# Ledger of designs, part 118: VHH binders against o26223

Target 1, 191 residues: o26223
Amino acid sequence: MKLLWTSQHIKVTVHIDGKVSKMDVLEAIKTRRSIRKYQDREVPEELIDKILDAAMCGPSAVDERPWHFIVVRNREMLEKIPEVHPYGAMVKDAPVAIIVCCDSSLEKIPGFWVQDCSIASQNILLAAHSLGLGAVWTGVYPLEDRVEGIRRLFSIPEHVIPFSVIPLGYPAENPGTRDLFDPDRIHLEKW

## First folded at step 6 (VHH)

Design v127 (framework vhh_7aqx_2)
Fold by ESMFold2-Fast, scan of step 6:
Structure v127 (fold): chain B 191 residues (1-191), chain A 125 residues (1-125)
Amino acid sequence: as target 1 above (191 residues)
Amino acid sequence: QVQLQESGGGLVQAGGSLRLSCTTSGRTFSRYAFSWFRQAPGEEREFVGAISSSGGYTDYADSVKGRFTISRDNAKNTFYLQMNSLKTEDTAVYYCAAKYYTGFSWQDPSEYDYWGQGTQVTVSS
């Protein structure tokens, strides 16, 4: 572990075994950006394992944890995703993608799997960012043609629903930070 | 609210053809996925075929693949089951069903919000 000071925002960066990480969760949340351009570098399996561990740590309705994940590294398969997902063009250029799925047989309360899989998807984005990777959530559900296209492309069983496709890799772009705080959306005590 | 009504059932000889229609009343027909199910005497209700809300995807039970075709006509608020090369084993009451797309199985009857009353199809040997 080593502390390193930077000049902008006077942020402290912790180095662990030569890897750089941010000091706190709020910084990770505020600085995560959608990344659609990736370096031609493989992502180690150990980092994917850490990301998926984080994905499974999210809360779920009645602790149903209905999520399953498909890890796609095959170049030919990644190149086919844009054929069934119009906004997934960047996936073909990523070294890996994670498909977040719901196994409906694990659902205990109807309809809450959407929130469960949204939480898992966001945890993937935050974990990737914290590990020095870039990622983007490309929407699959509730767009029927995308759901069926992805299902057929990856031989997903009928009782399983593909929810999102998240390409990830080492970032080849730096879009900078955003200030999204809007006090007009905060109401005290009541509307 | 969506109401479904089947038509086109009847008696047909083995090897023959029938077209079933399901007419719907209600708002935004194009937002629903549609399916056909059938039930023979003493059996459970089984999946026959489905069509997505866009019409871009269809699915069929293995027993009817290549023989049956599902289609939809949004302008007429109607969807169809074209049944070719009918077999005596196809004898059943045929039900049409509709659901707002939920992402769950097209083959599970419990996933469907609306059902027709059924139409009898009898295939003679």
Scores: ipSAE 0.029, ipTM 0.513, lowest interface PAE 6.8, mean pLDDT 86

Design v128 (framework vhh_7aqx_2)
Fold by OpenDDE, second read of step 7:
Structure v128 (fold): chain B 191 residues (1-191), chain A 125 residues (1-125)
Amino acid sequence: as target 1 above (191 residues)
Amino acid sequence: QVQLQESGGGLVQAGGSLRLSCTTSGRTFSRYAFSWFRQAPGEEREFVGAISSSGGYTDYADSVKGRFTISRDNAKNTFYLQMNSLKTEDTAVYYCAAEKFSGITWKSESDYDYWGQGTQVTVSS
């Protein structure tokens, strides 16, 4: 059964006074797109704080919460990220990027940190979108060259694993909405 | 609190040009995104265009694209609406607006915190 979604124009307004996003959760999820072009506009710290707050609200295995976040605004550093991340070209054009990391010393059950950091990363994307920002998930882990590149660039300790780089900014593109619903991927009771 | 004041409105012939200015009060001009709206008689106020805080990004209504240009001068705490190739349909009261934070779209009145009083633009045939 294909659900018909009508493309609604998304109206998002962000206020510094802490106004609640007008975008509901389902709308945020459904309308979120990867944004790789950004306006020449700074992202207020307050928005980053909200995004990071959201990032830390996701579940984690046995509540291990292994995530750390590096907020990068330095232009030089942003420009260097593409040097170690071939698919991170847009980072140099973003006013800010968040690097999601795992502190392995916080991991209680091995291996679940990937899920934990993925949830955090997705929450960053959704929060950003709900706040009127555009973002894209650029994967670092598990590609060793990217992991090591980011590690070196930001002097990340050995026990901390960079997981993703997420540039953020006010969007300078509108990719439109997509219907990604696939009923063939839904199985009832059994495969 | 930011106060906005429009100027430059008036009567112009179709095909002519007009430049509107919006002067803002306050010390934090550079922090605001700005927009122009207009309201024709009997019509709802509509989005004309917007400019980002840095001035590096602009957006326009389809009806004015290619004809209108928004710019800003941070040193003068003023932003502008250059209107070229004016049409009778452009006749309206033009309002400038400011917001500290804008989302993905600047096209809603509710996105803006501060408004000017408006300036009349009349385009005659």
Scores: ipSAE 0.006, ipTM 0.274, lowest interface PAE 10.5, mean pLDDT 87
Fold by ESMFold2-Fast, scan of step 6:
Structure v128 (fold): chain B 191 residues (1-191), chain A 125 residues (1-125)
Amino acid sequence: as target 1 above (191 residues)
Amino acid sequence: QVQLQESGGGLVQAGGSLRLSCTTSGRTFSRYAFSWFRQAPGEEREFVGAISSSGGYTDYADSVKGRFTISRDNAKNTFYLQMNSLKTEDTAVYYCAAEKFSGITWKSESDYDYWGQGTQVTVSS
């Protein structure tokens, strides 16, 4: 029996401020790719707000939720990021970037803020993808030179740690998808 | 907001070429991603190809990859499907479709908000 192609792969409808999402959760996770080339097209503030709402919905150790976010649209500032982040060259070509930060004064359990900010960063990537945008996670922490460079560039206070810089925009590339499932990494009941 | 109108369909012999056009109305053409779908007799509608709002991203069904090319002309509010090396299996009604604010095209008809009425393409042997 064969069923010709249909929209049956999308079985769940979600509403985002009254709008319908165009992919299911598993499809979003499996098809998200790092996007480093962007269209010369502005991203509406409404979409950034939706992405940041999703970022804050992640689980957090002892519910500490230490996240703060800097939204950067200023071209001059975006162009300075590669000076302090050698592998962030694509940021200067993006219409917007989000800097994920940890406010250490909100930390309840030492060290878990790294996991918290990683979860927030991944949620930004997935939310952007679900909304038709492309993004890439560029690492800042734990590289001290990048941390201090970004801190100085954006006037980030001493008690706040920049964790990642995520440029995003409408995609201008299609890297395709990958099959990464490896059953040899799954152990049942014991090692 | 936008209305779509296909043209350029017709009869062509296998191995031949056709160019389909989809003309849109309105001043927001540059903000839309566009795609082509087709429906063969007795079958479901299937994805053919898509182009992003900037034109920098394109995607194609495996069955047409290397033979078909999608393009857009913002000055004319028109986008195109250049079909080369046509096969009898390409016989179908071809539909153009539009999605606002989409940079990534999903291969499902439910992903698109606006549709043309369709144009018949018949490839004879």
Scores: ipSAE 0.000, ipTM 0.104, lowest interface PAE 19.5, mean pLDDT 81

Design v129 (framework vhh_7aqx_2)
Fold by ESMFold2-Fast, scan of step 6:
Structure v129 (fold): chain B 191 residues (1-191), chain A 125 residues (1-125)
Amino acid sequence: as target 1 above (191 residues)
Amino acid sequence: QVQLQESGGGLVQAGGSLRLSCTTSGRTFSRYAFSWFRQAPGEEREFVGAISSSGGYTDYADSVKGRFTISRDNAKNTFYLQMNSLKTEDTAVYYCAAGTYPGFQYKDESEYEYWGQGTQVTVSS
């Protein structure tokens, strides 16, 4: 309901004011860091909607777009995630988490759903960063015990695979940027 | 690395029962999902049943549901297929298989890294 009207309003009534500061795409990519400490502050639904809209805009093999998303705000549920995901301890401290899932019934090319859900996960991280939020990708697939743990915790049906858990919130840490450019990994014309 | 060995096959009359066992040689038994597949003469290899690494999830082919039960014993590095109310159409070579999380594709044989040699089950009328 609200997502339909919000998306339609964004498309129909674009007024360029020029007064809002912006982070360009390259800056967003280079300055995004994994954030694991969050302020005790709610994330508005509007920002989650924008993040999920961005997640669904990724390229997908044969346009299969197999992704589904679970938005978790319930504190009791967030606190249970570390019990089934041993490296997800920070999730209990986040105001919200997004679980990226693959609906296998939507898969048109075997195996490419992993790439599709990876793209959606990265778009969530970049969109969150561009909106002033922090997030971190915690891996679920392909670790069977984590997949089954998350499935049972969130009543996910058998034909749907939980892929990643992404806690997010307003950052309570500010790690410096990383200089990751390595010219030794660039080969011209041949290996 | 991991070797799988089936046992318990043989000749049985229709309506009877057999229990197949699959033993593994690895220290990583608890990390694998296990399945049984079968192949009748002149037919493709088909899925029979699967059990997840945790043991919390099991799945079965419609043709065997309610008659066959898959289970695992981590202390013995062994998993089983209990076959009840056997029918002549259950006659096949039965293979055990192991994989590290076969995804949503428990029924897809390409998701399994390790396979046994097969054991013959013959159900006579």
Scores: ipSAE 0.000, ipTM 0.162, lowest interface PAE 13.7, mean pLDDT 82

Design v13 (framework vhh_7aqx_2)
Fold by ESMFold2-Fast, scan of step 6:
Parts: C-alpha cells; structure tokens; sequence
Structure v13 (fold): chain B 191 residues (1-191), chain A 125 residues (1-125)
C-alpha cells in the first residue's frame, strides 16, 4: 500500500503503479511498442532498480557483461540530450532516462559488446513494458557525433562507450498492436 | 572464504521486538543485494525481506510488511532485520543470504548462493 496524490484526490491509497496485470512473455514481446510521450509523473526508484536488475540478466559473449548504466533524472541534463542527439527530442519530456554504456576494459572477445549492450537495451524495454511503463531505444553507437556528444555531456571516460539512451515514463500514448509476422522471411532447409 | 553470520536471535514475547544482524566477510560488500529468509519446523524456507546492493529499494513478504525493516551499513559490512510487533507465527530459524552476482532483490531461494547458518527466533504467547 502506498499513499499518493492524484489529480482528483488530495491523497489516495493505491497499489504501486495503480493496477498490475499479469502478462505472458510472448504477449509482452508482441505488445511492447516504442513510447515517446510520457505523463508528467515521477517513476519510482524501485521500478528503475527492477528494470536494471532485468537488464543485467541477459546473455553476453563469454559472460563478459561489459554494460554500465547511467540513470538521469536531472531535468537540466535531460533537456540537453536533444542538443547532441537529434532523434532524442522526446528525452526532454521524459521523467528519467537510462544510458547504456560499454566498459571496453571488460571485453574478453573484441566486438561482441555491441550484441551484449543490445540485449541489455532490449531487456530494459521489455522490463519497463511489463511494469506499466513506456520506453524507447534511441541509438547512439555507432554514430560518432552522438557518441562524442553523450560522452562529453555525462563525463564518460574514453574507454567507456555510450551505446543507447532510453527515456522512460508512464505512457501518454497508446499505439495499437502490430501484426508483423511475415512467412516469406522464413526459409525451410535452404535459402 | 565468503561468510555470512547471523546474530541477535532469541526468545521474545508476542508484541515485542528483536533486531537481527548479518555480518559478512570475504567479498566486496557494496556489490551485493541482501535478503532474509526464515524456516519454521517442518516447512520450506520462505522469503522475509530484501534490500538491493544500492540500498535504494527494499521488498518484503506480505506477512511482515509494516512490522519488519531491512537495512544495511556498508561501513560495517553488516545487514539488519528490525522485527517489531512480533507474533507467535514469526517463530522460525532466520537466515541471511546473498546472491552470487550483483543484482536487485529476489524472493526465490534458488537465486542465493551464500547463506548464513541461521539464528533461532522464538516468539512466546
């Protein structure tokens, strides 16, 4: 139980996130959508911790787990991201963003950190969706200008590579589901 | 080399309070989430509460919410379980536990690789 302020009430007792629905793994994967519009509502610290726990559960090449995460809640810093990431305009309006980074000193096999950080990024998106939040993956690597801009903005060391910026919040949009199954992309036995 | 040791258990009357401590050694304390479990005679171990490695989040079993508080002291490499308003049904051996890897919190026993020996808590009516 949690006591919160709402638009129609001075205080209300609610379950965290209001209502929680059970979602099958396949349903979560199929219904996750990129969310770029967010409510003016804070995301609780404990939800971010759960999302980052899930992010670190992905497989990685030779178990190198090179990922590091920067959690950004500071309004001034969020407002500066679009200056170095043109496709990150929605970050300005998000209550929080996660920057997924690779510590290259943790690499055991060269080049596989891209797959490792992609898996972590996708797990963030799925975990956010499962918890009633919306998120979107905005690409940083391999675009050199974005990598350099994000690095400078957040004082990221040279041996660490910013990979993605993922704004998160309670959704202020509800895009419909997509049916993307295309059997013409499935080849039996040979190309 | 990794060791966890509980202390602070004992006999207490219903409505009373006890504070359990879990002292740790042999690993980088700040990198571990920490949990308490308990086991009553003839029953399986059950989750009691957890605190993340960052200390920013805690979780509790429904049966203890509002009565128990988990906390950590990184300077002392020690975790605590403050137990208030104790009930006879809280009688159990209490175990502290840590997962192998840096994680959030988990309520399932199989996620934990390091365990203490347990400390008996007996709540009399």
Amino acid sequence: as target 1 above (191 residues)
Amino acid sequence: QVQLQESGGGLVQAGGSLRLSCTTSGFTFRNYAFSWFRQAPGEEREFVGAITYSGRSTDYADSVKGRFTISRDNAKNTFYLQMNSLKTEDTAVYYCAAPYKLTGFYSWESAYDYWGQGTQVTVSS
Scores: ipSAE 0.000, ipTM 0.123, lowest interface PAE 17.9, mean pLDDT 82

Design v130 (framework vhh_7aqx_2)
Fold by ESMFold2-Fast, scan of step 6:
Structure v130 (fold): chain B 191 residues (1-191), chain A 125 residues (1-125)
Amino acid sequence: as target 1 above (191 residues)
Amino acid sequence: QVQLQESGGGLVQAGGSLRLSCTTSGRTFSRYAFSWFRQAPGEEREFVGAISSSGGYTDYADSVKGRFTISRDNAKNTFYLQMNSLKTEDTAVYYCAADKLTGWSYKSPEEYDYWGQGTQVTVSS
């Protein structure tokens, strides 16, 4: 019933319907946590490809899909991120990071690229979690100093805006789950 | 649309070497994972080797491991199968295949959207 895929570094088991994870969508959403501590273990390229496929499946305003992604594995480059992003210290310890960018030349309706890139970022976090990885969203936009720092560090053109930096790795922490349901925030029919 | 075309097949003596190429036409070559399959007369199409979309990971059938090497060149929109120490049992039509699949179920022919027409490899004793 299961198919087995083997790379030089990992094995992946797939059910006959193509399911790799036994986690359903609601479980994935409810159990995802920000992970800032990572094992000293590389993340296979195939998992990054699956995560980026999921990122590109998000809805976008008038289907503009303005996102581009930079995948950073180079240790020297990862170590420089905290110099331009003061809350990105954990990136130094991650095996890989994804920088979510907006290519403004692809924008069809002004301003909605922020929502588009937020959706892509969340899909990266959720996909990583479903694959047994940990990740955290570190904010870049709308902080002008971080935007310019990241742009300079990665030679990003002026028409492209870095939105978020998401370090990823196999988790070295387990913060447990949260119960965040608050019925006081639900209003029936009217405020 | 993606079109695949094999080249490099032919007749070779046992113990020899041959390199197959698969050239793709269309956009987004770097988005696809690629595989080689082969089919001998009277047998089903079997997996030979695979390479991930970024080229960092490869896999091979046990029967060819250590003898065959798969590689890709994104600048040329081409991927290759280097076949060394060929045996008469390697005689088959070789097919290249492409899918957006990033590593899932790549040994199943049904998972592939695009196929070449095949190239004959004959290994004589």
Scores: ipSAE 0.000, ipTM 0.103, lowest interface PAE 19.8, mean pLDDT 82

Design v14 (framework vhh_7aqx_2)
Fold by ESMFold2-Fast, scan of step 6:
Structure v14 (fold): chain B 191 residues (1-191), chain A 125 residues (1-125)
Amino acid sequence: as target 1 above (191 residues)
Amino acid sequence: QVQLQESGGGLVQAGGSLRLSCTTSGFTFRNYAFSWFRQAPGEEREFVGAITYSGRSTDYADSVKGRFTISRDNAKNTFYLQMNSLKTEDTAVYYCAATWYSKPIFGTDSEYDYWGQGTQVTVSS
């Protein structure tokens, strides 16, 4: 029979410290899934700090690092997000969400902030997964109504552009892994 | 003003049942998690049961597990403790408590934002 106490010991270690027991980078990338159902459990501030540290370590065009982050834990604010984001219904059930923003005053090369904020968003998803959390990227930019809705809701100044809303929490679903490798999309030397 | 008011306490014979209610006002009910605590004379305040803000999870002290059930009615801004198979050891003042959204709701009473005044439950043999 299974050793429930051994499994609990491993889970407790990961949960308490926020460190994964062992997951290499390739495994983390390959097993990360969008998670839209969350346990009713608080995410410790220390884990959010680790996730945001990882987000800021991404490459950016000419090292402009234009990203700013809003951490939302207030339930009334989380419940208002679906009113301005039609595909953000799951956000109201998450214990926390991160809004990834671009401060246009930090932009050195026009237009590259989109790639910079995409990198930051993906790093949030990957870091959350590596720490035992689940998350999903919900798109804001370039949809004008969503951008302005989120801006008004969170008092975001005009020179700052909300890019994505990422709810996260301990996962309450397990969609499993996907086999996505497609060699027909790899071209050697020429198209 | 935020208010939590217990009702439904009283005297009951061992093996009987009581349903406690906690009516709330002054805040957005659906944004709060709710718990019941109890305190017998000369003892520390003890956790009894909890229900999360989403209604997704409930938990209970081992001493009451299988006998007590916590539930919430968002339309009535009220939550309940159904107490079945009561024992003399269940005699205590029962307090309802509320805390903001999905915070950990198991543990010390210092984690709770609002408390009721308490209602006496007395179980006689």
Scores: ipSAE 0.000, ipTM 0.113, lowest interface PAE 17.8, mean pLDDT 84

Design v15 (framework vhh_7aqx_2)
Fold by ESMFold2-Fast, scan of step 6:
Structure v15 (fold): chain B 191 residues (1-191), chain A 125 residues (1-125)
Amino acid sequence: as target 1 above (191 residues)
Amino acid sequence: QVQLQESGGGLVQAGGSLRLSCTTSGFTFRNYAFSWFRQAPGEEREFVGAITYSGRSTDYADSVKGRFTISRDNAKNTFYLQMNSLKTEDTAVYYCAAVKGYFLPSWTEDSYTYWGQGTQVTVSS
């Protein structure tokens, strides 16, 4: 096989709001903010696929990768989430939400699934931001009432634990930049 | 084992039509995006058309827009290239290709995981 590529084949960038949006990793990390107000616009499923691919690329304890994801686009289901998650009111206004879950049958080392699912959740937030979307992590685990409420609402099996609910959409707010660097939290060589 | 197999190529007169098929096995078809590439005698391999894993979006090279249509049939684990108003310049070996998940406006050859063996299309004047 002889492979020769012309400029016509390098169009692998997502177009956002009629413009090509790009962001390096450090900029993405420093400028990501929790977004709770969304435009009335559909998020293409191809962008959700990219976000979920990024979620699954996170490190996990002994490579257990215990995460499963539920993608919720159904308006009636989104509207029911605040009934079982009191700080999830913004979810009803989002075009889509991702529920991050742990399948305990995939757990190889006890207790590390919390860190694994936290990493997956953060990757979702960063990937969404890099693609011009806004998102916010709403906590489910370890609050028992929220865990059981989400489990019942989405018919999640007993061996699977809902960890977080992350609504996503094109942002309808633009929070200001924060400088969070605190040198008092850095200790050189010893405490 | 993953396999992609083209069919439907052959000799056709200019202005005619052909339908290429790519039959797949060894993976979950619905999770894959698909593309057609072609390589004409003495030319570089070029992108022809693509369809997303959802089937909601397609993309085409400018040279084939309005004449070629890509489609997929998840029930048959097969995707297609309907070629209408064929020109002598469409003469090439046509390759089907597959990649898990994503679709972008156009894809580089390096982005595809699985490839067919190719099928010859010859358009005579």
Scores: ipSAE 0.000, ipTM 0.170, lowest interface PAE 14.3, mean pLDDT 84

Design v16 (framework vhh_7aqx_2)
Fold by ESMFold2-Fast, scan of step 6:
Structure v16 (fold): chain B 191 residues (1-191), chain A 126 residues (1-126)
Amino acid sequence: as target 1 above (191 residues)
Amino acid sequence: QVQLQESGGGLVQAGGSLRLSCTTSGFTFRNYAFSWFRQAPGEEREFVGAITYSGRSTDYADSVKGRFTISRDNAKNTFYLQMNSLKTEDTAVYYCAAELYSGWKIYDSPHQYDYWGQGTQVTVSS
């Protein structure tokens, strides 16, 4: 089956035979926006797998790769997230959310798991955007109450730290492109 | 040419067990979600159970939950329905079905499935 889909700036065509026309990397980075309104459509399991594959391809300090992911599609569970995350109201309206976690038993260098999980979270956002989906990063770590709330809600063991909750779906909003380049933040040769 | 073929049906006593198999050909098995439906005489085709393309999720009709188990074997291009604690009410023609997976949710409507087997009769005697 051949599917045609349009993002905010580009048209993406996917063929079942494996031929794909895609957004380039720079365009994906520059046009990715936080999306908080979603269509009432399922996200295919295949696309979630592609997104998680991309998440695991991020660089990791001393190759520790401490990330684990929880994929949440259960409507009742999604509706409970705002109770433990005050700024996660949009999660209840998403068809799916990914919880990015750190397994502390896999950590080889102290403190770098935060960077590792940040990289994984950003890769989820970029991969989702490149596949015609919208997503938003909602912060969990280092806010103690959110960490414990998410841990209890999803039966996360004590040695695992929930880092972020990323709802995603087909976009139902189209925020405009941002011009964020600031040359005053670039210093040549010295500060 | 896509084909689905059921096997393992037959006559069984109430309380007994049967395992149905659905052997497939003509498509990339790992990309498909699979389901079992059944139809008793004079009734509409009803959902029994389903499994997603990854095998990570399954769903069942309330009437069979706890008694039936669906599974898949990607190496054999075959999926199964293990039926335990059979009741006379389970008597029906059982159909296997396949859908190119387009979502996470397991679909329980017959019209969502692209390919169907011919059906196999299961008769449960008292």
Scores: ipSAE 0.000, ipTM 0.263, lowest interface PAE 12.4, mean pLDDT 85

Design v17 (framework vhh_7aqx_2)
Fold by ESMFold2-Fast, scan of step 6:
Structure v17 (fold): chain B 191 residues (1-191), chain A 124 residues (1-124)
Amino acid sequence: as target 1 above (191 residues)
Amino acid sequence: QVQLQESGGGLVQAGGSLRLSCTTSGSTFSYYAFSWFRQAPGEEREFVGAIRWSGGSTDYADSVKGRFTISRDNAKNTFYLQMNSLKTEDTAVYYCAAKPFYSGRLYTDEYDYWGQGTQVTVSS
């Protein structure tokens, strides 16, 4: 019953505007920027699926993997997010958003779900960037008003905690890269 | 939460056509990808083709591209593999499979639901 598909049968390539993606991991990490302006252009479902695959590949405390994701494409729902999230104004202009959630029933060690969902959120940002998309992490947890607002808007059960809202789209801005390396924050062998 | 049931296998002559059906029951289709795999005697199971239910995006193995077509019928909760210009090399047990996401996993063993398999034999 073992399934095998070899690379000889299928050539899988990611294309961005008809071009093969050439970004390596370090380049993706160093050139990713928060993008808040999006083209009026649909994001294909297959790209969202690849991003969610990457999100679930993050490490988690005691392998609890408590994350759940809500994919929002409905324009009316996207337009309501800024009403419950003061810094989410850009979400109404995005073609899609991903809400990262924690299912507390999957939590094995108290409190580490915050780190788990942070890792998933960062993987979404990096994967989106590597696929030619732009995204931004807008914070929900631990701000109670935002948590409750998002919960009510998307009918999220009480045992599930909305953690972040990440709008995604093809970028309509290029803020350039940042030089963030600070050697004063590196200590050798002791503080 | 999805059950898969195959039908339509059988004996057919080379150059002929055959349509396999996979009927699904249970929960919603919106985020499911459906695929066909096949296994010939003495060989490993190989990918044939896939369709995303909501998006209608399709993907095929090179060996069947242009001859086989995947489609869906939402009213019947069924997806199909239309096989045209059949060759003796297409002889295999065909399996339908489903998973919640149409991601980079469609060519591997990461499908959550599988049918029982249906025999397709292409003669002469």
Scores: ipSAE 0.000, ipTM 0.159, lowest interface PAE 16.6, mean pLDDT 82

Design v18 (framework vhh_7aqx_2)
Fold by ESMFold2-Fast, scan of step 6:
Structure v18 (fold): chain B 191 residues (1-191), chain A 125 residues (1-125)
Amino acid sequence: as target 1 above (191 residues)
Amino acid sequence: QVQLQESGGGLVQAGGSLRLSCTTSGSTFSYYAFSWFRQAPGEEREFVGAIRWSGGSTDYADSVKGRFTISRDNAKNTFYLQMNSLKTEDTAVYYCAADLKYGFRTISSPEYDYWGQGTQVTVSS
């Protein structure tokens, strides 16, 4: 028997002008932008594997790791997401989307699954960016109508909570960087 | 949950062609990775070919490379095995199998989740 995919520890690289460059973690964090326009080009399955491996490497409260992922490539299904997610119009134009979910049966401490799934979502965005892809986090939880819409659309069981929908692909836009450092938000020793 | 049903088997002369179909029901077809296996009389079940859930990658056993092609039609919830240049040694019961790789599972399942009932292919000289 042959199976196709396993969990792996993966190094991250970026191809620039035919050269492989390794993006510094700080550079990746500071230069990642939300990307909502994608090339009509498939994302290789190897890159999705790397992204999902990175998603599962986040810290989790009492190591509960409640995350599950749905990978959506079916064009008809991607086109239905905007019907249940008002701000997800760009998803229909993406070659692939990842739905981050929480399996509540795996939750060890009430409420921390939100932080766990937020970390997984951000790792997806950073990993995608480091691999030359673009992505955007579209919010599902805690908006009741979106949660139930996504649950119904993807046959998600009642004990599983859809948290975010992240379309991704090769970028068809190139937004500039931002300078977001604000020293007025830093307090030394006391408020 | 998903159900799989094979069709298209039968008797064919060596050098001929057959196309097997596997129709799925009960769940979203596009989320699955699909494979074909076969079992000849008195032998173990062996891998024949697979198509990744994206449709972008295929893999084949050495014995069938260049002769068999696996494909999928997401609109019909069906995937296929096109068998050309059939040999008597291809005689077997052919099974389709599906793995819900990216649903509520970690990246890979150690085994296939769903199997069809099988369809007989007989190649005569």
Scores: ipSAE 0.000, ipTM 0.130, lowest interface PAE 16.8, mean pLDDT 80

